# Designs tried in a protein design chat: VH-VL binders against Imidazole glycerol phosphate synthase subunit HisH (hisH). Part 11

Target 1, 208 residues: Imidazole glycerol phosphate synthase subunit HisH (hisH), of Pelagibacter ubique (q4fnt5)
Amino acid sequence: MNVTIVDYNSGNISSVINSFKEVAKDKVNIEVTSDLNKIRSSDKVVLPGQGSFKSCVDALNAINGLVETLNEFTVTNKKPLLGICVGLQMFADLGYEETETKGLGWISGKVSKIDNQNNKFKLPHIGWNEINIVKESKIFEGIKNKSHMYFVHSYEFIPDDKSVISATTDYSSNIVCSVEKENIFGTQFHPEKSDKLGLKIIENFLNL

## First folded at step 1 (VH-VL)

Design t08 (framework fv_temelimab)
Fold by ESMFold2-Fast, scan of step 1:
Order: structure tokens, then C-alpha cells, then sequence
Structure t08 (fold): chain C 208 residues (1-208), chain A 125 residues (1-125), chain B 106 residues (1-106)
């Protein structure tokens, strides 16, 4: 099995790479690349992201044919894809971080700044926090409700169709921290930073 | 009233092990990660590892993997760091530090926000 | 492993001076954290998420930066500010600290 972690110049993804390689061992081949043919031929794809929504979308668009290839892989061919942090956010139609920016549009919705209750809560939402699993999800197999995951973000993805939400977390308000729509999976938290339970999520994704 | 109280200074011989304790009070022990950080005399800070007291899950700096063991006892709200095969270069002040919970709890949510007073471990013959 | 390089390693300044210390990461990170440490004491959390002041930190302190380059600035140095300041990243295991910048009196 071949799995590609998309390297699109979105910042340091070494923890994502190391965590996936640790889980995969000799069972799964992990490629780190933006090569279109490698992505097309992969069995699964991981879309990480660091930085703002706009900077990551711009970075994807800067590589000719990359967005089109990801659309073909994910939407047309319905192969498994996991988005991490801003990778999940880019599933949206629109993001409002810094400027209004068009996302991938795979899951209708918008990315907006977390409502921090007039500064009663600090942004970013950062550190370990509990997840509320609200829907059966393949990536949460063996993960208990109220498990702790590591977060660092000021913006949240708000899907139009709430049925895609697989987990939320409570910080100033009920915020979405995981989505699942058929072959498309995303986490707002960082499984690569979330200890053994984060590695279990990675394992579950690789076992799809 | 949140505080972390560490065990007292230790003098150890090369090749032995040391176990430092960190007793937490004034907050929900299982709601925060506990980190261990050391500082050699006149040197900077070095992260050793962390534990989630709720799950018992741990993460380690590879430099210490195989020598450091971090544990937590929920019943006594106490974290421990044991370091084996001690050498002179392990002489340092060892700190425990809680990592914030960002949930609905009011207060600080920011980095390693509460630190123990430190435990000096001296490794000498 | 992300290496953090602080500059300068030490500086001498007078009360009322503007002090700037920098932290450069070997690769892009989401946010930088800063700690203040006085001799014989444990570090104190000082700035989180690059620019947010910890509760109780005086407003003369500020943090800025993104990607690989971050700064901590003291607009008007006070006697209680003489300390060593450390940057720290949470982006990747192992979590790493910069080498520290010692702010000393002239």
C-alpha cells in the first residue's frame, strides 16, 4: 500500500511524516511529495497544513495541477483522504482568515474565527482538550469519548451539513474538531502530537 | 493555589538510577499533561518527556528514550520521572511543569504555565 | 527536530532601554512560546502563541513573528526584567527550547 503525504510547501510537516512512518513500519509505503502521478497512484492521501487558511490554499494553487489531481483522487475516485488542522479547514468553500479565500469546496461550509465570547476565552485554542465523539467514525475505532487530543488553532470549520461532524470539542462554544464524509476525513487537532491515541487515529486511517 | 511540589535534592553515583516526584494540588490532576524538563548548571532548558495522567500515555525525547520513564499516580496526584544509567552529564535541575487545558476551565491556558520548584540531581563518584 | 536559535546569547542594557531578542526556527512553526527565568528560580510562562501575553505580564512586553522568525520586545526595560528569556516550540516532538538570552544590567 502506498500513502502520500502531500508536501506543498505549507511549512514543517516532519512530525506528521515521522508519526505516519512510525505507524506504517514495513506494512505501508509512505511517500512525501507533490508529484501528481504519485498522488494519483496512491491508495490513500494525507493533506497536512501549517499556517493560515489563505497561505495554505495559495501554496496548493501555486503547484500546477495539484488541486485538480486532489479533486480527482478524492471526489471522483473516492479514495481515502485525511486532512490535518488547516488541511481539514481547506475542505470548506470559503475561509475568512486574513481575507476571503476559496477553499477546496469538498464539504460545504466556511472557516471562521472562533467566537471567544468577547475575549473571555483566549485565542488560539491551544493544548490538550477532550473530544466529544458525536458520530460513529472509522478513524475513532478504539478511541473512547472524552479522549484528549492536542489543539492549536484560532479558526474553526463550520460545515453547512452537520451530519458530517464526527467530533466536537468545547472551548468557549461547541466547536467542530473532526469530520467524516464517505472517504473524506479531517481532524482539527493534531494526531501526530496527541500521544498514543493520536497514533491510533493514524493507524485507523491506514487500515481503511 | 495551584502548585507542584517536587522531591528533594539527590546525589547519585554513575550507573545508578534516580526517581523524582512531583505532587500536584489545587487543580484537576487528570485534566493537564505533565512535562519533565531539565537544566544543567549554566545551561538552557531541555525537554525530557510528558505524560497524560488521565490515559497514562507518554511521549519522550529520543535522547532519553530507554533511560527515562515517566509515570503518574492518579490517587495521589503525583507524577514521577525515573532516569537510569546515570552519568555525570545528567547533573541538572529537573523540573516538572503542567501543560494547560484549553477547555472550558477559566484561567491560564498558555504553555507550561505552572512549574515545580526543581530538583537538583548531582551525579558524582 | 526543530532547532531554535536565539540571538543574542546575552546583552547588557540600562533601565528605560528598548530590548529586542530574536528566535529563529530551523523550519516553519505555527506559534512561538516565551519563558522568563530569574537566577535560582523555575521558568515562568511569559508569552504564548507568538504574541499573547500571559496573565500578569506587563504591557511593555510584546511578541511578534510567524513562520521561522520570532521576536520578544521590551519597550522600556525595568529592573525586574533582568532575567534569561527562552523561546520554545510545540510544533514537533521533541519539544525544543532556544539557548536563552540573558538580559543583564550595564
Amino acid sequence: as target 1 above (208 residues)
Amino acid sequence: QVQLVQSGAEVKKPGSSVKVSCKASGYTFTGYYMHWVRQAPGQGLEWIGAINPNSGGTAYNQKFKGRATITADKSTSTAYMELSSLRSEDTAVYYCARDFWSGYYEGDYYGMDVWGQGTLVTVSS
Amino acid sequence: QIQLTQSPSSLSASVGDRVTITCSASSSISYMYWYQQKPGKAPKAWIYAASSLQSGVPSRFSGSGSGTDYTLTISSLQPEDFATYYCQQYDNLPYTFGGGTKVEIK
Scores: ipSAE 0.000, ipTM 0.452, lowest interface PAE 15.9, mean pLDDT 87

## First folded at step 4 (VH-VL)

Design b01 (from a08 with heavy chain T35S G50Y; framework fv_cemiplimab)
Fold by ESMFold2-Fast, scan of step 4:
Structure b01 (fold): chain C 208 residues (1-208), chain A 123 residues (1-123), chain B 107 residues (1-107)
Amino acid sequence: as target 1 above (208 residues)
Amino acid sequence: EVQLLESGGVLVQPGGSLRLSCAASGFTFSDYYMSWVRQAPGKGLEWVSYISSSGSTIYFADSVKGRFTISRDNSKNTLYLQMNSLKGEDTAVYYCAREGYSSSWYEDAFDIWGQGTLVTVSS
Amino acid sequence: DIQMTQSPSSLSASVGDSITITCRASQSISSYLNWYQQKPGKAPNLLIYAASSLQSGVPSRFSGSGSGTDFTLTIRTLQPEDFATYYCQQSYSTPFTFGPGTVVDFR
């Protein structure tokens, strides 16, 4: 099995690479690349992202054919894809961080700044927080409701269709922290920074 | 004030053991990945090990794998490096370093360093 | 392991000069490259992260560029406090690796 972590200059992905390789061992081949043919031939794809919605979308678009190849992999061929942090956010139609920027449009919705209730709550939402698992999900197999995951973000993805939400977290309001639509999975939290439970989520994705 | 302070460096015999400590203050220690980086006298920097924020993910450079262990106590804001089977080539100043955040990127560089503690391995 | 090399190993310069230090990775590391400054007897300080992003508090005369395997640190209008050793470091994969350093001395 071949799994590609998309390397598109999306911030530091060393923790993502290291965690996936640690879980995969010698059973799954982890490739780190933006090569279009390798992405097309992969069994699964991971789309990490750190930084702003705009900077990550711009970075994807800077590589000729990359967005089209990801659309073919994910939307046309229905192969498993996991988005992490901004990777999840880019599933949206539109993001408002810095500028109004069009996302991938794979899951209808918008990315907007967390309402921190007139500065009553600090941004970013940073550190460990409980997740509320709101529907059965393959990536949460063996993960207990109210488990702690690691967060660091100021923006949230608000899907138009709430049925795609697999987990939320409580910070100022109910924040969406995981989505699932058929073959498309995303986490707002960082499984690569969420200790043993984060590694279990990575393992669950690899076992799809 | 954000600060890291190493301690424990001493002269130790080849084959001996030593534990280094790094005391963190001024930030939420439990939120950060931490590393040890060393520098032999007159030489360059060499990364030794890192540990995740909760302590479950650990990596070592091949030069120390099997001999060193890294651990942390988040209740005491302290990072540790247990060094066993010490060799002459382990002689170095050992730095504690935090993997930091930027506004656009998260945990992408060593943004805070301690002052270092000197370990000398010699008979 | 990803090997990092720097050129030159040392250079001599005068205050007011502009200098360039290069760093090369043995494989593509995208933009996951950091630059550090170390003064004698002191711990390193972060200057540049993600190949080209200036760390808060670092003077604008420092700039970084490059991607993939070839990276450059430029110091424009060198100041007395800039005479130090400079290290590049890749954060793309473990083990994290540093270049051997470039010593910037008075001419």
Scores: ipSAE 0.005, ipTM 0.449, lowest interface PAE 16.0, mean pLDDT 88

Design b09 (from b01 with heavy chain G100S S104G E107S; framework fv_cemiplimab)
Fold by ESMFold2-Fast, scan of step 4:
Formats: structure tokens, sequence, C-alpha cells
Structure b09 (fold): chain C 208 residues (1-208), chain A 123 residues (1-123), chain B 107 residues (1-107)
């Protein structure tokens, strides 16, 4: 099995690459590329993101044919895709970080700044925090409710259809931290930075 | 090196309460998920409960849910199991067990076990 | 809950024999399967984790294999200290569940 981590110049993705290779071992081939043919031929795709919603969407669009290829892989051919952090956020229709920016539109919703209640809570939401698993999800198999994951973000994805929400976390309000819609998976937290439980999420994704 | 030592097992009457303790030494206790596993005389192993390293994540087997409470004191390197409304079916040797730390692909094995403490529930 | 079954429930063997014990899960558990050894009056000890990974300090005559629902523990050239009860355990989801055990007796 071939799995591509999309390298679209979204910042340092070394932790993502290292974690996926550690989990994959001899069983799965991990490729790091933005090559359109390699993405099309992959069994699974990982979309990491580092930076603002706008900067990541712009970087994705800067590579001719990449968004169209990801749409073909994910929406048309319904192959498994995992979005991490801003990667999850880019599933949205619109993001409001810096400017109003159109996302991938795979899951209707918007990305807005976390309401920190007049600075009662600091942004970014950074560090370990508990997840509340709100529905069964294949990527959470073997993950205990209230497990700790590592977060670093100031914006949240608010899907229009709440049935896609697989986990939330409590920080100032009830924040969506994981979504699942058919073959599309996303985490707001960083499984590659969440120790053994993060590695188990990566393994669950690879076992789909 | 690494050691877990249970204490507190005694004979109690049905409906009674008992608290078990597990003293950890030789490792950084606060880094590990901990479990209680029990074994009735002549029977197999049954997982009872676990608690995360910080104490914030807890799970119980259905057979003990609502009656047992798991807790830990990381400053004392000690794990506890508070058992209430004890039944004859709770008669067992209770083992304290450490879940193996994170480096492996599949890291939810019990790599260190205590010697066990016998709880007998009988009139 | 995931139900675990083991076969056989008991077996008799001699020193130098090679034996296999089977473990079945009621649903797929990938490779989240552990094997433990327990001697009379003693606590269990971990032999194999992740279906096939040998725990540090455990003799190489022990090996594990399988994935999904079917798993095996193999002990090659059985030694006197290997006469014990063996348990499989799934760590795929809570509640964690153990097999009923396999007793390996001296013949």
Amino acid sequence: as target 1 above (208 residues)
Amino acid sequence: EVQLLESGGVLVQPGGSLRLSCAASGFTFSDYYMSWVRQAPGKGLEWVSYISSSGSTIYFADSVKGRFTISRDNSKNTLYLQMNSLKGEDTAVYYCARESYSSGWYSDAFDIWGQGTLVTVSS
Amino acid sequence: DIQMTQSPSSLSASVGDSITITCRASQSISSYLNWYQQKPGKAPNLLIYAASSLQSGVPSRFSGSGSGTDFTLTIRTLQPEDFATYYCQQSYSTPFTFGPGTVVDFR
C-alpha cells in the first residue's frame, strides 16, 4: 500500500513524515510529494497544514492542478484522506483568518477565530487537552474518551452539519477537534505530536 | 528495578467497602496509564479499570461501574481502587498493572504487574 | 464488548516439544493483541505485544503471529519453566478483554 503526504510548502512537516514512517514500518510505503500522478495512484492521502488558513489555501492553489487532483481523489473516487490541523480546516467552504478565503468545500462550514471571551482564555489554544468522542469513528478505535491530544491553534472549524463531528474539546467553548464524513477524516489536534495515542490514530487511519 | 506492590486485600462481608493501594517504585509513575486487573479463584483474568497518567481519563468494566472508583496520587507514586457495595462475584486477587509506554506501534500492553492482593467477599 | 476465545483450553506436552496456542477475537482487532504467561500463585508476565513483538527479556523460543481475528502463540523447544497458563488480551478497544486461558501441563 502507497500513502502520500502532500508537500505543498505548508511549513515544516517533518514530525508528520517521521510519525507516519514510524507507524508504517515495512507494511506501507510513505511518499512525500505534490506530484499529481503519485497522488492519484495513492491508496490514501494525508493533507497536513501549518500556518494560516489563507496561507495554506494559497500554497495549495499555487501548485497547478493540485486542488483538482485532491478533489478527484477525495470527492470523485472516495479514497481515504486525513487532514491535520489547518488540513482539517481547509475542508471548509470559507475561512476568515486574515481575509475571507474559499476553502476546499468538502464539508460545508466555516473557520472562525475561537471566541476567547474577552481574553479570559489565551490564544492560541496550546498544549495538551482532553477530547470528547461524540460518535464512533474508525480513527478513534482503541482511543479512550477524555484522552489527551496536543493542540496549537487560534481558529476553529464549525461545520454546518453537526453529524460530521466525531470529537470536541473544551477550551472557552465546545470546540470541534475531529470530523469524519465517509472517506474524509480530520483532526484539529496534531496526532504526530500526541505521543502513543497520536500514533494509534495514525495507525487506525492506515488500517482503513 | 521496576516494582508494583498491592495492599489492602482482606475478608469483607457482602455490601461492604474496601480500598486497595498499589505502591510504584523504580520508574516515573506520573508518565504511565495504570490498570487494575482481577482474577477470581481458579478463573481467568478480567480487566477492571484504568486511569490515565494525569488522572483525567478513567474507564471501568461494566461489572464494577458505579460501585468502584479508581484514583491516583502522583506525589506519592500510589494507585487506588475504592470498592463499594461488594458482591460475592468480586472475590478475586486484584493486580495493579502498568500500561507500556508509547514507543511501540501497539503500546497498550501490561508490561509490569504487582504480586496481587486477595479480596474475599463472604459472610 | 470484544469476546476472546482460546484453543485448546489445555494441553499436555514434554520438555523439548513445540506447541501452538490459538486466540480468536469476535471482531477485527488489527494487531492489538498481547500474550501473557502466568505460573501458579504468581502474577502474569508479558511475553508478546502487538501480536508479534517479543517483550524485552523474554526468550526467543516464544513467538506470536496473526492479525485481524486469528492469532497464534508458538513456544519452540519447551522448557520446564514454560509449564504455565497462557492468556491472550486485546488492546484494540475498551473494555480490554482477555481470553479464557490455555493451561500447558507437563506430560
Scores: ipSAE 0.006, ipTM 0.448, lowest interface PAE 16.4, mean pLDDT 88

Design b10 (from b01 with heavy chain S104G E107G D108Y; framework fv_cemiplimab)
Fold by ESMFold2-Fast, scan of step 4:
Structure b10 (fold): chain C 208 residues (1-208), chain A 123 residues (1-123), chain B 107 residues (1-107)
Amino acid sequence: as target 1 above (208 residues)
Amino acid sequence: EVQLLESGGVLVQPGGSLRLSCAASGFTFSDYYMSWVRQAPGKGLEWVSYISSSGSTIYFADSVKGRFTISRDNSKNTLYLQMNSLKGEDTAVYYCAREGYSSGWYGYAFDIWGQGTLVTVSS
Amino acid sequence: DIQMTQSPSSLSASVGDSITITCRASQSISSYLNWYQQKPGKAPNLLIYAASSLQSGVPSRFSGSGSGTDFTLTIRTLQPEDFATYYCQQSYSTPFTFGPGTVVDFR
């Protein structure tokens, strides 16, 4: 099985790469690339993201043919894709971090700054926090409700269709931290930084 | 049967202190966020405070911040509200409420409410 | 804070009537809106969550709709036990805020 982690110059993705290779061992081939032919031929794709919504969308768009190839892989051919952190956020129609920026539009919704209640809560939302699993999800097999995952973010993805929400977390408000729509999976938290349970999520994705 | 039972509401002098308790039964208390919601006589509902399932995350309405403390004892399935420096404006029925989640559900919906306990702050 | 308003503040109705209550948020709350029923001397009961989802055990004559800032609660064939006060509540952001309530009383 071939799995591509999209390297689109979005920042340091070493933790993602190392965690996927640790779970995959010698049984799954992990490629780290933006090569369009490698992405097209993959069995699964991982879309990580570091930085702002705008910087990541701009970086993705800067590689000629990459967005079109990801759309073909994900929307047309319906192959499994996992978005991590800003990767999940880029599924949205629009993001408001810095400027109004058009996202991938795979899951209708918006990315907005977490309402931190007049600074009663610090941004970013950083550290370990409980997840509330609100929908059965393939990536949560073997993971208990109220398990702890690692977060670092100031913005949240608010889907228009609430049926896609698979988990939430509480920080100032009820924040969406995982979505599932058919072949499309995303986590706001960082499974690559979430210890054994994070590795279990990666394992579940690879076993789809 | 899923139940929340409040106790501790009494007449108290302005400036006084009082602790309310809420006993939970019929569900795994330690899995749920819990809130206190109050209602002054003849008035509407006002959210007061929440506490996360582990007790690590707590929030208060501005009207009670610095005066009230929320806590829980998961080994006893009990939620508490410690009220200090009570004012006439704190006179209300106090409800404990569970923040419900199930497969397919999300958000802060208060799906189970206690019967309420009346706190009267008057000289 | 997100402010919630309800209309009307009260209404008089007869058994068998169909009634609607509206709720407005001061800013968009998407679909994070709940409806509660409170009978005199009793605790509130959850009727509708996520704007339109009927809580388990609640009669099908109750329905909710709306998104963003404008929401409605509809009770189709009003029954004697439906004479109560109804509250909307946003669950989008803390502090959680309730509408002022709508009293549904017998004519």
Scores: ipSAE 0.006, ipTM 0.462, lowest interface PAE 14.7, mean pLDDT 88

Design b13 (from b01 with heavy chain Y101F S102T S104G E107D D108Y A109Y I112Y; framework fv_cemiplimab)
Fold by ESMFold2-Fast, scan of step 4:
Structure b13 (fold): chain C 208 residues (1-208), chain A 123 residues (1-123), chain B 107 residues (1-107)
Amino acid sequence: as target 1 above (208 residues)
Amino acid sequence: EVQLLESGGVLVQPGGSLRLSCAASGFTFSDYYMSWVRQAPGKGLEWVSYISSSGSTIYFADSVKGRFTISRDNSKNTLYLQMNSLKGEDTAVYYCAREGFTSGWYDYYFDYWGQGTLVTVSS
Amino acid sequence: DIQMTQSPSSLSASVGDSITITCRASQSISSYLNWYQQKPGKAPNLLIYAASSLQSGVPSRFSGSGSGTDFTLTIRTLQPEDFATYYCQQSYSTPFTFGPGTVVDFR
């Protein structure tokens, strides 16, 4: 099985690469690339992201044919894709971090700044926090409700249809931390930074 | 301003059927989950059903499951409750309620309610 | 299903009093607890969501506190328009459940 982690120059993705290779071992081939042919021929794709919504979307668009290739893989051919952190956020129609920027539009919704209730809560939301599993999700097999995952973010993805929400976390309000729509999976938290349970989520994705 | 107007409540015989409507205005109806909540005479509030913004996710209280159907028409900004096999225990004022929107996602709180429509099931 | 209880079931108070109503959940619901006010012949009105967040337009004399299983609604300096029935409601999981209500009557 061939799995591509999209390297689109969006910051340091070493932890994502190392965690996927640790879980995959010699059973799954992990490629780190933005090569369009390798993405098309993959069985699964991982879309990581570090930085702002705008910087990551701009980086994707800077590579000729990359967004079109990801759309073909994900929307047309319905192959499994996992978005991590900003990768999940880029599923949205629009993001408001820095400026109004168009996302991938795979899951209707918007990315906006977390309402921290007149500074009662600090931004970013950083550290370990519990997840509330709202519905069964393939990537949460073997993961208990109220498990701890690692977060670092100031913006949140608000889907228009909440039926896509698979988990939330409590920080200032109910924050969406995981979505699932058919072949499309995303986590606001960082599985690659969430110890054994994060590795279990990666394993579940690879076993789809 | 946000407004929800229920209609359809009447006296109906046990075993009968009735459809309630809720007309929404003053907000983007297609963005919100909607619920029906009822209140029997002299009793407290009882949640009946909800429907997601797109209509794809629906949930019912056990007391009405299999007898009631919830639906919506986003092009008409209208929510419906189809009630079949009505029992005396279904006698109540039925409220249309909007699930509130807060940062993160639609929290499960009812920030706006309609005036209610009375359904009486009696012979 | 999560069961909600309220105490007291009713209380008598005078204008200017400070009153407290308690709500308990049969299991932990974190902070997913809402408070509603209902006046005779009227629809309920949201007062507080997420245990302690005051709804826009609601007077500051209303406040909520608590987490887990135990919650309180406090009304400071009770006004004539505050004589009503108050309901708590958990939003932690479906089915959504309400408390039985607390009637606040004029003394």
Scores: ipSAE 0.005, ipTM 0.448, lowest interface PAE 14.3, mean pLDDT 88

Design b14 (from b01 with heavy chain G100P S104G E107L; framework fv_cemiplimab)
Fold by ESMFold2-Fast, scan of step 4:
Structure b14 (fold): chain C 208 residues (1-208), chain A 123 residues (1-123), chain B 107 residues (1-107)
Amino acid sequence: as target 1 above (208 residues)
Amino acid sequence: EVQLLESGGVLVQPGGSLRLSCAASGFTFSDYYMSWVRQAPGKGLEWVSYISSSGSTIYFADSVKGRFTISRDNSKNTLYLQMNSLKGEDTAVYYCAREPYSSGWYLDAFDIWGQGTLVTVSS
Amino acid sequence: DIQMTQSPSSLSASVGDSITITCRASQSISSYLNWYQQKPGKAPNLLIYAASSLQSGVPSRFSGSGSGTDFTLTIRTLQPEDFATYYCQQSYSTPFTFGPGTVVDFR
């Protein structure tokens, strides 16, 4: 089985690479690339993201044919894809970080700044926090409700259809931290920074 | 010896406010999640709210969201429920209950309950 | 929200009988299901957690089974102190939700 982590020049993804290789060992081949043929031939794809919504969307669009190839992989061919942090956010129609920017549009919704209740809460939302698993999800197999995951973000994804929400977390409000729509999975938290439970999520994705 | 003791339940007029307290003894209070669960006279159990061991994570049932606030003082081993804009539907015995801290939250159950305190909301 | 239902709503039994109470969730909750006993005028007591694990101090005549959406509480050789109301509760996701209860009355 071949799995590609998309390297689209969106910042340092070393932790994501190291965590996936640790879980995969010799059973799964992990490629790190933006090569379109490698992505097309993969069994699964991981879309990480570091930086702002706008900077990551711009970085994807800067590579000729990459967005079209990801759309073919994910929407047309229905192969498994996991978005991490900004990777999950880019599923949205629109993001408002810095400017109004069009996302991938795979899951209808928008990305907006967390309402910090007139500065009662600090941004970013940073550190360990509990997840509330609100529906059965394949990536949460063996993960207990109220498990701790690592967060670092100031923006949140608000899907139009709540049925795609698989987990939330409590910070200033009820924040979406995981979505699932058919073959599309995303986490707002960083499984690669979430210790053994984060590695279990990676394992569950690889075992789909 | 492990005990939870609620207090503060009284008769309150609709629109009024009330604060409930739950005093914990016989265990390390700061290691446990705490919840409030209520029961209207002659009815079943309804979960109201929880607060994490550190106080950083809280959650409310939709029926009370925006009106109730949960808090805790670990130095005093006390859990609180501040109830505002009270309605007749809030009339119930209010129980505090603990949820054990464990790795991976292997025990997600209310293992110790207080005796309850009755709140009546009526004119 | 996850909705919990219990069957029957009430039952009459005699000391020495074996009884079964069922609990159903509106969606899969894996094994995150607890059972509580409540006697008139008293707080609930935990009997079973994680669908099938017996709480310390609870008599072995109580047992739980099931996973996903369908769960069962069984009381073998019913004793006088077992006449009470029994509630199931899901701990899979917030808000935590309880079943409406099953009243076990003396026949």
Scores: ipSAE 0.000, ipTM 0.433, lowest interface PAE 17.6, mean pLDDT 88

